# VH-VL binders against p86728: the designs that were tried, part 1

No score or structure here was measured in a lab: all are predicted.

Target 1, 153 residues: p86728
Amino acid sequence: SNLQCKIAGGGELIPIRTPEYRAWVPLGEVGLNVSDSKVLIFAARSCFGAHILLQNNAEDFKNAVYEIVIGGMKNTRSGIRQCVGCKFDEWVKDKALNCRFFNYFWISWCGDEVWVGHGYRPPHNRILRYKYENQPVINAASVRSESDTYWAL
Structure headers, positions and changes below count from the first letter of each chain, unless a header shows other numbers; Kabat numbers aren't used for antibody chains.
ipSAE, averaged over its two directions, is called F for ESMFold2-Fast, E for ESMFold2 and O for OpenDDE. V2 adds 0.75 times the mean of E and O to 0.25 times the DockQ between the complexes of E and O.
[cut] stands for letters that were removed.

## First folded at step 1 (VH-VL)

Design c1 (framework fv_cixutumumab)
Fold by ESMFold2-Fast, scan of step 1:
Structure c1 (fold): chain C 153 residues (1-153), chain A 122 residues (1-122), chain B 108 residues (1-108)
Amino acid sequence: as target 1 above (153 residues)
Amino acid sequence: EVQLVQSGAEVKKPGSSVKVSCKASGGTFSSYAISWVRQAPGQGLEWMGGIIPIFGTANYAQKFQGRVTITADKSTSTAYMELSSLRSEDTAVYYCARDYYDSSGYYYMDVWGKGTTVTVSS
Amino acid sequence: SSELTQDPAVSVALGQTVRITCQGDSLRSYYATWYQQKPGQAPILVIYGENNRPSGIPDRFSGSSSGNTASLTITGAQAEDEADYYCNSRDSSGNHVVFGGGTKLTVL
């Protein structure tokens, strides 16, 4: 079960806001350290385009391990890619986000693969899975969005 | 399976305040909202407000703004509703309910506490 | 006035079909959710979204929506269906929950 791996957070959760296509917001800089975690559960309120970056090095926003896009292409697709802005390695048709309400999501990078799902009960309601042979260690995470987005992380 | 357990009945004097608790068991407490809904004798259901513990932020119905305070303590998985400046018209059963968002994108209150009776009389 | 409007009372003969309605402008943007309440008891969720039933709710209960109106239909009403039925939804901002006034169903 993905519950065998540590979930990020556990302290007081701070809401984060990302305006459309501003700079990446490193989660470590807002009090959430993922370096000893393998699962992230979060909520987002957004019309479209919530991006989560999983990084080997917190200072490297270009050569990330994964960019995960929730509700991309105007809230029509969610996907996983091994680089920022490149073609998706996996994607699904998914109207994931809502302009007025928070929706819950989880991401797991336990066991050399990344899984993404709806809700707050990993591994239930998985929508995406990608296996990366010899996956680099994930030590940091950052968020950015295509539209004004409110996060709870 | 999520259960909500509410504090016991209260009898209060006009002008005082009451604080009702709602303790959740099961699930991840921070992953859902807790709503407070009251029902006066012989009347309908009335939403007072809710809290999403993950944000620590509460939303209130306009009728109750300024008199109601909803809080949550994540360490004890307990939500609270405090109503001040009590009037006889506040005599009601007060329910807490899980305001759940499911994987299909639907919002609903699927688990309800048994209710706490609050009587306001001199 | 109330943002969500329900008729106060409706009657149905045992085994017949009854429709309970909920009207409000917010129903153009958000689905109604339906609850059953029996005297002295907390409400029970019976329909959510357009037409989804929680586990344990009989298949005689169904929901529908069109424009500013949502409906709860009970096909083949049983004696135990006698109760108050409430709809709720979100207001136009999405930030507040609003309940209808409730409909008392009598099964004759």
Scores: ipSAE 0.006, ipTM 0.518, lowest interface PAE 12.7, mean pLDDT 84

Design c10 (framework fv_cixutumumab)
Fold by ESMFold2-Fast, scan of step 1:
Structure c10 (fold): chain C 153 residues (1-153), chain A 121 residues (1-121), chain B 108 residues (1-108)
Amino acid sequence: as target 1 above (153 residues)
Amino acid sequence: EVQLVQSGAEVKKPGSSVKVSCKASGGTFSSYAISWVRQAPGQGLEWMGGIIPIFGTANYAQKFQGRVTITADKSTSTAYMELSSLRSEDTAVYYCARDEYSGSYGYMDVWGKGTTVTVSS
Amino acid sequence: SSELTQDPAVSVALGQTVRITCQGDSLRSYYATWYQQKPGQAPILVIYGENNRPSGIPDRFSGSSSGNTASLTITGAQAEDEADYYCNSRDSSGNHVVFGGGTKLTVL
């Protein structure tokens, strides 16, 4: 409801590619620092499985605050989970990604909920919303994917 | 802030090709896609294809696949649309537009003024 | 062409409400976007997503969608609203953009 928060991404777009599922790419290492931000805007071109990790500690890929999956299960659903690779805590049917087009997405952790939506104008077109009891501070983010994915962050 | 400036009108013979340019100003060129849309006299709007300049990735409408080539030069903030094997039915105004794709919608918020292409024998 | 269908023409009396519709199966999965075009001019964006107005578009313009149908509503039509209106969306594959055939609005 309150998006008076600093946005990362969506400006001078940083292009990255993630060809492998098991290789996290920390956004801080490619020039996008989210530690001061509460909203991330990005674009992805992918057939399926774009993963965003929201982290309390940039060096910890296991005890993450959230793993957000866009177009998981072969581009049939998007979801939020509180651990890497666990069952989704919230999910929706969503053919979010496209093999040929870049689609834009936003993630907001402004306030006490995490919100996910389509487009570059939060909070418009929100598809997911989840409240984590006593949500830890999010200081870092990383990306990886299940298929060859091009990102603009 | 953002403006799209298109090249001038062209008169072409059937079988030739035409290349239309679209120069962006305002520094947002790499942040959005550029779409090409044409309109024949008295007819509706028709999407031809688009490009995302930051990646050089183009996508084309099925009707134009094989005849249209869309390119971008990030250093000059210019997108190009080349249409080959011209026929009289390709006579139209050709627009470039700044385009946003988001999973459930897409929109073109800034348009060039259009380039008239006339194909006549 | 046949992917998104619009009526070719509609009329409205000055100050009254008019609804312009766009129909197609892809609208079950994707929102429509609406453009206004006056003779000799490039189109301008009027509504995007479900019901968002760009800066400078009067609040008399609104959008809605249900099932395979999207609508543009002009409440209290004015003379300057006389124009052609186009919807667009993605095709059924999601890979391409398609436009409706356009609706000519006459303000009486």
Scores: ipSAE 0.008, ipTM 0.549, lowest interface PAE 10.5, mean pLDDT 83

Design c11 (framework fv_cixutumumab)
Fold by ESMFold2-Fast, scan of step 1:
Structure c11 (fold): chain C 153 residues (1-153), chain A 120 residues (1-120), chain B 108 residues (1-108)
Amino acid sequence: as target 1 above (153 residues)
Amino acid sequence: EVQLVQSGAEVKKPGSSVKVSCKASGGTFSSYAISWVRQAPGQGLEWMGGIIPIFGTANYAQKFQGRVTITADKSTSTAYMELSSLRSEDTAVYYCASDYEWGYYYMDVWGKGTTVTVSS
Amino acid sequence: SSELTQDPAVSVALGQTVRITCQGDSLRSYYATWYQQKPGQAPILVIYGENNRPSGIPDRFSGSSSGNTASLTITGAQAEDEADYYCNSRDSSGNHVVFGGGTKLTVL
């Protein structure tokens, strides 16, 4: 169908940096409000371990709806899980990140599934899909990384 | 490390357009965010907009929206700022600046500036 | 329009401490960044992320913030510190960069 889902930020990109193993950086605190959105498009430059947290409440980092990990396990896997640090519910082999170059990614929570892909043209190059029955409303998102990571969000 | 080289001075007539270039060297071009900042004679700094070349999507200050276009050519490591419908008030030095080090639009490397004069 | 306000001029005696201030509502949410500009030259970054110095910037430069105000402090001002100082930060939406009007520092 022709159901269109709003992209966070309306095409304007915000650069941020997350050093290794620092606290979560709420996207609302850096000017990106995802509460009205269903799609996030971003770029990351990182050796490994770029984490995106989709949250019902911006202040709750433990009872997240999803944690999406891009280039986890030393840049060998990307996956989706329903809690921070749990086993992946879905994952793929994926050397997603690069130490020297930005790579593009998108995340969609439009409808009742979360999808993740490479590039900046959802739904092209989808790598992950997960369905959460009776999914809580996603009102916030945060980022963190396992290594020094540069983001454009 | 990173260097920004800007195109030379321009003299333009009112109503015309000007396109200023900013060539980056050192480091990976697509890893930068590049801002354009202008300064009219005797006046302060004014942010016009910026681009992250890897996306090709630019963000503009509201004052310049509709008159300014910021683009990047990754193959030549060059960013451009085009300002249309020129008025005498657009006479200024135009700087490009990058934030490769910080990723927050902290403008740590600046070009030397391009003087644009609008007169007839 | 100026979303960030700076005093146009300030003076300091050689070797004394001066504080340059930047005020605006967005500073409640975002850190100020500070730039030094000497006549005929492009600006240089002196403080970012509240109180971090790029390599090559002397330790006499420091930053602080409280509420809607950010400050650049120069402790033991030197003659070479005479310049215009600009703050910048994000606007209220967080999506754009805005500069203050600049403060001319005279070292007496």
Scores: ipSAE 0.006, ipTM 0.496, lowest interface PAE 12.0, mean pLDDT 83

Design c2 (framework fv_cixutumumab)
Fold by ESMFold2-Fast, scan of step 1:
Formats: sequence, C-alpha cells, structure tokens
Structure c2 (fold): chain C 153 residues (1-153), chain A 121 residues (1-121), chain B 108 residues (1-108)
Amino acid sequence: as target 1 above (153 residues)
Amino acid sequence: EVQLVQSGAEVKKPGSSVKVSCKASGGTFSSYAISWVRQAPGQGLEWMGGIIPIFGTANYAQKFQGRVTITADKSTSTAYMELSSLRSEDTAVYYCAREDYGDYYYYMDVWGKGTTVTVSS
Amino acid sequence: SSELTQDPAVSVALGQTVRITCQGDSLRSYYATWYQQKPGQAPILVIYGENNRPSGIPDRFSGSSSGNTASLTITGAQAEDEADYYCNSRDSSGNHVVFGGGTKLTVL
C-alpha cells in the first residue's frame, strides 16, 4: 500500500486576516483546497481564540464535522467539539497563542481520529486527539477568530 | 539516521559574499527547521538564523538582518546560508543544524561538521 | 545584549557531581537546551525540554529549571565529560534562538 497523509497547500503559506469574530473565511475561497488532504499546518498570531472548522460541505457552517479552537477562553485552553460553539468534547490547558508573534500548529484527520498539535511536524507535540465514530468525510475547512488574528495557511 | 553534509572551507576577501550549503541525507528534510550557527575562533556559539523548508520562511538574528539570506531547496534537501559584505570579524566556523521542538522548547539534534570561512586580505 | 548568562568555567573532581547553570529572563517562558562541544568538533545535544536525554547520552546527565534559571547536572563526572557546555533558548520575543556564553568544564 501507498498510504500517506497529504498536507494541504503547495508549500508557500497564504496570508489571511480574520478581524471579525462572526465571519467564517472558507479556505477554498483564498486558494487552499483541503478536499484531498488529511493534514493542515498553519501559523497564527493572535491574543486568543483561533478557530478552525472542518466541514463535510464548504457551504455548511452549522453542521460541521469539528470545530477546533486554539487558545480559547482568553488563551487558556485548546479544544475540539463536534458542534460550533458548544462545550468541548476534549480540551487541554494550553496558552497556545501570542498577540505579537506567530506560533505554528497542525491538525490531522488521517484515519478515524482528529489530532491537534503544536508546531510544524505532525504528529510531533500532539496536544489533542478525538475519535468520532462514523465520522463524515472532511471536504472543506474554514477559519475565524475571537480576536484580531493573522494567519499563514 | 539524518546526516548534514556541508560545503568545504572558503577564503574570502573583505566586502565579498560567501554561500555555504548544507545537504540533508536520510530522514525527512522539509519537516524540520534548519538553523545556522557560527563560532569565531575561541568564541561561543552564535545563532544567525533558520528556515522551515515546508513553509519557505526564514528568520534572522537582529545582528545579521540585511546581511544574511537563508534559503532551502526541497527537491535537493539542501539549505543555504549566504553572508554578504564580509568583514574580518566574520571569520568563523559556520554550522548548520536540524531543529526540532516540543512544549515550550526548541533543540538542534543533528549538526553538520562545520564550514570554515576565513576573511583575509 | 546577553540574554543568557553562564559562568565561563567550572571544575569537578573525577566521580563527583557538578552543576552548570544558565540564567535569563526567557527561561521563565521556555525550557533550556544543553549542548556539549569538544575541541575541533561540532556541538552534541545532551539535554532538551528541561530533562529529556537523547539516545546515546549517559544517564549521569540531567536537567532542571526554576524561575529564570536552568541547570545541567553531571552526576559522577567522567574524564570524557571535559568539554564546553552551552545552553540555548528562545529570546523574550520567542522568534530567535539565543545561546549562553558557554561554560568550560575541567575534570580534575
């Protein structure tokens, strides 16, 4: 077998800014298609609350597969949930973000589990893992934030 | 196991530029950062900058900003460090090193043997 | 500016314990990493992430941290441990690597 977890993107990072908490920015609309990928590596500069949505359908922001929150609750925890804005299904105490400087993160949905970690070498420094039995196919991703956030995706 | 192979020693004149190469063999090149660290004769280790090849992003120490350029070629698993406007004080051994990370720490686990650069008139 | 401070030299008798220290404000935020360097050789990683030891590094090497200080301890020093020891960390910004000035260990 030639099994491999494909990383999204072409190597050069796409700069994105999310100043508005309410608006999801679909990654497909800014040139990053995750439909054939199983791993996303990115950087964020933010005081708190960087949100990544893993979606079955790019147009559906309500019935997402996962919402992953990096540096939520005022940069005190990171977590994963199967619904937007509900209680975390899994979380960890984590001061993940920095207002002044970029930090790196990765998300993997290779196989049946979603994994989240610090840095740019999946699966190194994994902080979260969660299994959703009969997980829907992940075909799209979107980002938004709770504070003014600069992304490199 | 990963090895880093550096280019050979160079003798340069003041005001010229030098470009040192660092080729990785074995293991994954793109997934690690590559740092450049120099050491002048009888002196300590000094970080110049580093690159994360998967992103193409380089960071430089303030002292070298504007004089150093760090690049990577993923197809050949080779990182480069170019230092311009050479001065006698740039005479040093230049090391490349593979950098990894964990929770609140960074470390260089594999080092090249070093490239001696002598700046002499 | 000197971000990380090390004493330039320390001595230890064969078989005894020695502690090498590294001090700097960034160590409140990041764990120190320790390297050993022998004359004419590239540095070798000996401790990372407070107290993790790479394969091949003897168990007599250990690390610790408290506040703005990190320490490398060699328990039962051997002749082969005679070398320069460098700490490194990230600077206060988190974007740059900073090395301490190095400590020359002499095994008597």
Scores: ipSAE 0.015, ipTM 0.655, lowest interface PAE 7.5, mean pLDDT 86

Design c3 (framework fv_cixutumumab)
Fold by ESMFold2-Fast, scan of step 1:
Structure c3 (fold): chain C 153 residues (1-153), chain A 122 residues (1-122), chain B 108 residues (1-108)
Amino acid sequence: as target 1 above (153 residues)
Amino acid sequence: EVQLVQSGAEVKKPGSSVKVSCKASGGTFSSYAISWVRQAPGQGLEWMGGIIPIFGTANYAQKFQGRVTITADKSTSTAYMELSSLRSEDTAVYYCARDEGYSYGYDYMDVWGKGTTVTVSS
Amino acid sequence: SSELTQDPAVSVALGQTVRITCQGDSLRSYYATWYQQKPGQAPILVIYGENNRPSGIPDRFSGSSSGNTASLTITGAQAEDEADYYCNSRDSSGNHVVFGGGTKLTVL
C-alpha cells in the first residue's frame, strides 16, 4: 500500500501558477520539500499539459529520475518517462485535466515503482505504473506546463 | 471497511449553535475528504460544504456561508460541522459522507454516516 | 432554484425501463453522480463518473449524458428500486457540489 509512505507537505496546499512552456518551478522554492516523502498529492486546473519532474538533485533538470506528464498532447495522453522530453516509457489515453476546475492527482514513488493516479486517495484510480531498476533517490520535484496551469500542491 | 460514526441526536433552541461530529474508522484520515449534507423532513438532499484531505481547506455552499464551519482533527480522525444562529428551518437530518476523489470532475460520496437528527424547537 | 433540476416524481411498471433525468448547464462540463435513498436510510451511491457502478449495484442501473442533461436508466425495474433518486455534480464554477431536487420513483 502506498499509504504507509509519507505524503509530501501534509498541511495546507500551496498555490502556484505555471505559464506556457516557461522554466521549471522547483517545489522547494515555493515551500514544498519532497526529500523525505514518497507520495505527492496535488490539484491542477489546466486545459492541457501539466508536467511534474522527480529529481535526484534539485538543480539538475536534464538528468531527472522521471518526468510525469498529465494531459499531454492537448489533454489526450498522460505518461511517464525517464528523461525530459524523451519517448514515454508508459502512457495512457485519457482526458486527465479540465480547463474550468481543479482535478486531483497523486504520484507515488514508494519502493522502486512510480505510480500515478486520479484523485486524492492513493492507490485508488491508478492510471500509470512504471518500474525503474535501481531507481535513484528522489530528493526534489519541479513543475512546468504546456498551457497556463494553476496548481495546488 | 471504512465507517463514519456520527454523534447523537440534538434538540436546540432557536438562536443557539449545534456541533455535529463524524468519526472515521479505517484508512488514513488525511486521504479522504468529508462532505456534510442535510435533509429537512420530507425534503431533498442539500450539500452544506466539505473539507478536503488537507486540514483547513473547507468549501461552503453559498446558502450556508457565514453560518457553517467545517473542521477536522486528524489526531482523532474526526470531522465536525458547526451551524450557528439556528432557526426552525434548520430542523433536519445531518449526514457526513466520504468523498473518495476527483477524476475528471467525478465527485462522489461512497460511504455515508447514518445521520444526526437536529431538532430546533422552543 | 437549484443549479440541477429533476422532476419530482416518476412512475414505471414492474419490468419496464425508466429514465430519471437531471438538467443543468454545469453538466456540459462535469459528470453526474447518482444516489438512491429509501425511507429512514442514508443515501447509497448507485452511479458515479457518468456510468460506473460500485460493487453490489445491479447491472440494470446505467448512466448517460448528452449536452446539459444526465440520465439514470433502470432497465427492467424491480419492486426494490422504489426509492428517491438524487443527482449530484459540480456547480458552474466547478468548485462546489450541488444536488438535484430528487425524483421519487414509484414501481407499479
Scores: ipSAE 0.007, ipTM 0.523, lowest interface PAE 12.0, mean pLDDT 83

Design c4 (framework fv_cixutumumab)
Fold by ESMFold2-Fast, scan of step 1:
Structure c4 (fold): chain C 153 residues (1-153), chain A 121 residues (1-121), chain B 108 residues (1-108)
Amino acid sequence: as target 1 above (153 residues)
Amino acid sequence: EVQLVQSGAEVKKPGSSVKVSCKASGGTFSSYAISWVRQAPGQGLEWMGGIIPIFGTANYAQKFQGRVTITADKSTSTAYMELSSLRSEDTAVYYCARDLWSGYEYYMDVWGKGTTVTVSS
Amino acid sequence: SSELTQDPAVSVALGQTVRITCQGDSLRSYYATWYQQKPGQAPILVIYGENNRPSGIPDRFSGSSSGNTASLTITGAQAEDEADYYCNSRDSSGNHVVFGGGTKLTVL
């Protein structure tokens, strides 16, 4: 079959802000439900440290499926990890974010691995790819940032 | 420096359609949203809709839903606004503007000079 | 009905302070942005994100917000400040843009 992976959202982007703090903002609480989706396309304006959590359960921030970090370590690296704050399982040198302009990113969990890329046309400009053996179902997502970050989701 | 250059004035008959263009130069076209805002003679500003060229996603004000179509061609860095079923009340100056959003704010920092559309019988 | 309400006209004496207001429930959640428009010209952004000025906008322009009201303040009004001023913001859903009706400022 030629099943296209569903992109989260209704085509209208939702603006949100995460000031520098450690609390996760569940996307379901700001009107974006990812439970029936396999792809998230978003934009972020940030000096550094935009974090996306992919979760089996919206209320579980500790045993999340993945933490994806865009522009971590002061906007020098982007990576994927299976735990919050652990060593990256996959990472690249990447000055992904910009303090003055929105940059666009996509995350795909379509199929049997997670992919991350720059831009808005998955799977183009892929920078990260990781396969999780027996990956749990992803039903929720949350965002957090290391610096004052503006999102369009 | 980003500039927005709009197409020239149009005179149209009631019931026809008009398509106005907005060509961006300077900066990355796809990194910005483009809004269309009109102003009837002696009246205020009215948001019609906008497009995020990078997503191809257009968003329309309720009043114009079904009559307006906003598109973008990234190869020419040009956004378009097409308004159908024209009435005399559609006589206005039509502006394109670059949109930026920053969380809980939304602003238009660069504006085209406007395109005058006159609808007359 | 419009989501954002502005008084249609206001006057200020040269060198005095004037406050132009914008009211709407969405302003509890989203900042107002302010534009200046002179006859025959496109609008110019003067204040965004509560109280940020683009380069080239004089420091006599400032913004503030409280509850459902946003304000543009011009301290020491100049003759060239005579113009129409518009506020805009997101609607209550955050998905659409709405403008206030505009305020015509006369500098006496």
Scores: ipSAE 0.007, ipTM 0.526, lowest interface PAE 11.3, mean pLDDT 84

Design c5 (framework fv_cixutumumab)
Fold by ESMFold2-Fast, scan of step 1:
Order: C-alpha cells, then structure tokens, then sequence
Structure c5 (fold): chain C 153 residues (1-153), chain A 118 residues (1-118), chain B 108 residues (1-108)
C-alpha cells in the first residue's frame, strides 16, 4: 500500500517566499528535510510558475532527478521533466495557481514513479504520473518560481 | 472531526460594524483555509472572502473590498469577519466554512444571523 | 454577475432520475462542487471533484462534467432530496470563488 510512504510537509506548514529568482531555495535550509520522505504536501500562492526540484544530491541543481512545474507557461500547464528548463516529459493543461489564494498540491515519489496532484489528500486529484528508468534516489528538494510566490511547506 | 462554532445573532444599526467569530475545534487550525459566505433572506449563497491562518493572509470578493476584514487568531483557533458601514441590504445569515484545497467547503458553521435595521 | 449559471427550479417524480446543471467557462479548468441546502440550515457538501461523495451522502448522488458544464444527478429521487442545490467553482479570472444561483428541486 502506498500509505507506508512517509510524508514531508502538510502538518505544521513552514512559510517561505521566493521572488522572481533564478536561484533555488533548498528545503533543508528552511527546516524541511525530505531525505526520509516519499511524499511532499505543500501550498502555494503565485500568479504562475512554481517549481519543485527533486534531487539526488542537495548541492547539485543541474543533474536533478525531476523538475516539477506547477502552473508553468503563465499558469496554463503543469508538468514533469528530467532536466531543468527542458521540454516536459509529461504535462497537462492546468490552471493550477492563483495570484491571491493558496492552493494545495502534493508530489509523491513513493515506489518507482513520480505522481503530482491537487489538494491535501494524496493520491486524490492526481494530474500527472511519470516513470524514470533507473531513477536515482531522491534525498533533497528545492523550490524556485517564475513569479513572486508564497509557499507553505 | 472538525467543527466550526459561530458567535450569536446580532442586531445592528445602519452605519455600524459587526464582527462575527468562527472557532474551529477537533482538528489542526493551520491545516486548512476558512471562507466566509453570506445568504440574504430568500437569496443565494455569496462568497465574501477567505483566510489562510498560517500566514494571516486574506482575500476578498471585489464587491466587499474596503468594507470587509477577515482575520485569524491561531492561538485560539478562531477566524473573524468584520463588515463595516452596514446597510439594510447586509441583513443576511453569515457562514464560515472550511476549505481544505480551495474547492471544497466541507465543514460549515451553523450561521450567524445579522439584522441591520433602524 | 452570472459566472456560473443554474436553472432556478426543477421537478422530479419520486423514484425517478433528475439532473441539475451548472454552466460556466471556469468549469473547463476547475471542478464544480455541489451543496444541498434545506430551509433554515447550513449547506452540506454533496459532491466534490468529478464524482466524489463525502461520508454520509447516499450513493444515489453522482457528478459528471463535460466542457463548460457540470451536472449533479440524483438516481431514484427520495422525498428528503427536496432542497436547494448550489454549485461553486472559481470565477473567469481564477481569482475568486463564485456560486451558481441555485436550483430548487421539488420532489413530487
């Protein structure tokens, strides 16, 4: 059962802000350690472009395992890619984010594939699923955004 | 199970303000958002605004912008809605409701009747 | 401001099937949520997402959507189903929550 996978976030939500920066904010630096977890639950308030990086090595932002984009392309698509800034390996039409309201999202890397969904209750409202052959272990996560974004992690 | 308990009925004069409370019990207050929805006699439901208690950030429907203030006190697990410059057409039942992921108002308070009359 | 449109009234014979509709462009991007309200009571959540029922909601209630239209279906209507039904979703800008005007269901 996927219910055995440990969840990071969603309990006592840690507030952070990412302005429109190219720099990644490691979640370990803001008190959220995902190394023992397989699911991340979070909320974001943003006009567009909330990015979550799943990493094998916390210091490596170039050879990351996945970049998950919520509300990319000016809040028209959400997707999964195996490289930073490349074409999506999987994507859906999705008006995921809101400039004025927080929306909840979850990401699961429990098992041998990555899942993404809306809401606070994985695996409900899943929008994306992708399998990476020979997937490296995910030990860290970081966030970045294309617009001024408020996170609760 | 989460319950939302609202303050009692109010009778107010035109031009005054009213502040309605909504106390959450039986769950983690910071794990959800609280919305305020009103209903005038014989009319439909109207969303006024909501708040995320973890940040204290509120958002308001444009019709109420400038007249409504929504706040939260995390230490008492209580959300508040204050409506100023009251007029007779503000006579309504005011509900608070829990929003887990912004699409579902799954737990509702019983409502607070506010009557505005001379 | 009719971002979400509902017919104001609908009738169904006891034991028959009724469909209540909610229409708006935001429903192409966001799920409709359905609420039941009886006189003097707070609304209760009936359907969320595409077709999910909260605990305690009978299985005769179901939801569906296609394009800009969402529907609530009651299969085998009962007398206690007589109520006002509201849909909600986001407005066309995506920045606010909006309710439909409500549909009064009469069970004959």
Amino acid sequence: as target 1 above (153 residues)
Amino acid sequence: EVQLVQSGAEVKKPGSSVKVSCKASGGTFSSYAISWVRQAPGQGLEWMGGIIPIFGTANYAQKFQGRVTITADKSTSTAYMELSSLRSEDTAVYYCAREGDYYYMDVWGKGTTVTVSS
Amino acid sequence: SSELTQDPAVSVALGQTVRITCQGDSLRSYYATWYQQKPGQAPILVIYGENNRPSGIPDRFSGSSSGNTASLTITGAQAEDEADYYCNSRDSSGNHVVFGGGTKLTVL
Scores: ipSAE 0.008, ipTM 0.523, lowest interface PAE 13.2, mean pLDDT 83

Design c8 (framework fv_cixutumumab)
Fold by ESMFold2-Fast, scan of step 1:
Structure c8 (fold): chain C 153 residues (1-153), chain A 117 residues (1-117), chain B 108 residues (1-108)
Amino acid sequence: as target 1 above (153 residues)
Amino acid sequence: EVQLVQSGAEVKKPGSSVKVSCKASGGTFSSYAISWVRQAPGQGLEWMGGIIPILGIANYAQKFQGRVTITADKSTSTAYMELSSLRSEDTAVYYCARDYDYGMDVWGKGTTVTVSS
Amino acid sequence: SSELTQDPAVSVALGQTVRITCQGDSLRSYYATWYQQKPGQAPILVIYGENNRPSGIPDRFSGSSSGNTASLTITGAQAEDEADYYCNSRDSSGYHLVFGGGTKLTVL
């Protein structure tokens, strides 16, 4: 497909921290609007459990379009699921995160699939791909973590 | 390394209440949830509820709703479970455990609560 | 009755393979975790997120799931594996945790 795929933020990364378990941080509240974007590039420094929620509505934290988990299950896998906390629809063994260093990641919802990869050059180094028939419009995103996590978004 | 230290054994009369404490040491207390699980003599494990300290949100199993209150004091890294209107059937060992969405990986040694007349 | 069903007892000969099962409709949506409990001791987490082992858990322990069933497999069972095993998962709402009734494993 031939869709325009705008990267969220378009420039410099915004630093945020999620120090506590299960505290959702809406990206709109920290100045990053994803409503007209199709790609998110970010970095995270974390021992495990960096979660990105792709939402149809910024105030709905339960019925997410997708929850993308980077370094979940104590940094043993990364995966995609269509509800918060459910079994992964797709996942891969992946020691994605590091307690001491930032690693880069990208997420694309351009077209009719969600893709996830390592690095900052989509579509290079893709690790996950999931197709959701009739995917809802993604208008917002939020982050949370299971361990003290520093983000650049 | 995180450790959970629970308060000592209690003997209570029917109709009274009991409050058990669980003090966490090591790691960041607010980075995980604390669950409470009990086990009556010769019986299986039963989840009572849990708390996410940073959010101040507690959630309870329906069987215990109205009788159990779970709280946390972030300044002392201590979680509490209070059970009211005690019956003989509440005689059990009560455990606290560090809880992530995927499992409870650190457990306290348990607090024995005996309810007898 | 419980939302998660386990057989109350199972036996295995020393060195042989045993499978302990946990059944419940919520297992279609949520992963099972498994706990080992020996008499007089607190439970120990053995498997989480379908088939992940915490540090210190021997590699003879593994997990699997299919449909509404989750299984804990112990290959080459040893005497020290004799214990009660509990599955745990979320209820159908996803907000509460539920334990299975437990399975007593006897190593012959």
Scores: ipSAE 0.095, ipTM 0.730, lowest interface PAE 5.4, mean pLDDT 86

Design e1 (framework fv_ebrasodebart)
Fold by ESMFold2-Fast, scan of step 1:
Structure e1 (fold): chain C 153 residues (1-153), chain A 121 residues (1-121), chain B 108 residues (1-108)
Amino acid sequence: as target 1 above (153 residues)
Amino acid sequence: QIQLVQSGAEVKKPGASVKVSCKASGYTFTSYGISWVRQAPGQGLEWMGWISAYNGNTNYAQKLQGRVTMTTDTSTSTAYMELRSLRSDDTAVYYCARDYYDSSGYPFDYWGQGTLVTVSS
Amino acid sequence: QAVLTQPPSVSVSPGQTASITCSGDKLGDKYAYWYQQKPGQSPVLVMYQDSKRPSGIPERFSASNSGNTATLTISGTQAMDEADYYCQAWDSSTDYVVFGGGTKLTVL
């Protein structure tokens, strides 16, 4: 493998559900520690709006390093922003999610850029990239969704 | 321009139900949610809950759970809030306000004119 | 935490700076929002996400949020600024919207 950065998790994907209740689900609380990782590979089955928060501090949802939105705006756009609910810093037209089937995605924060792609083979099928000058260390991650979403993390 | 226009004032007896409407115009209704906020006479603002105009999903304030129902009619770009088992302390001006359907970091940026609901015998 | 405390009233002379505070436990870890309400009227958003100003709101309005206190500042206060001001916070981890009790700004 040419991947230089550690992937989160230890083999088995953890199933969780977020049923469109706006509260964040910290991944550390469901058994996934990202503090020593630089890549997250996951799957989601959702009609729209799968949100992943990359955080310096697991208790701080406001001053997160990045919020990544997969299939936002009714499953028409995916984007990256440096704060929860802010204007996207980068976005792409993307019907990323499916109500009936799981789709795979990867997020990499290896180095001083965040990259997002489709599938389970970083860096293949990259769709988004953003650089944060003086990026804080990412020690935690959380998920939430706008619609009933099933995750494998 | 963006407008939210609410139904007119209502007087109800204790134990009755009231249903307030909020008609949206000037934007894509299904791209935003609607929050409901009430204000008793001389008192502050109290959040009641929100509804997604996209799929009808709701989230209600804990103290109103079981008494409130929020719905939308996308064909008329109208949101509704029904409050049941009315008490005198439900007397208030009821506002609808536009928020984002994910409500994540978005403000209540446009408000309806308010609907006075009086609960009296 | 669940409670946002504002002073019930603040008075200033025209042209002076008004400062309205909103206090809550770890409020600086949440986004703060500010609304202006004149008698008989609906609230109007004047500040969002701590310090951002909506289009159409005068530059004399500014705000901050750190530690336990969010502050709305109105420089060069005018008679038209006389109103009730409400702070609001949203805790994304608990999914609750909370309003402060409101502050009546009097410009005399």
Scores: ipSAE 0.017, ipTM 0.615, lowest interface PAE 5.6, mean pLDDT 86

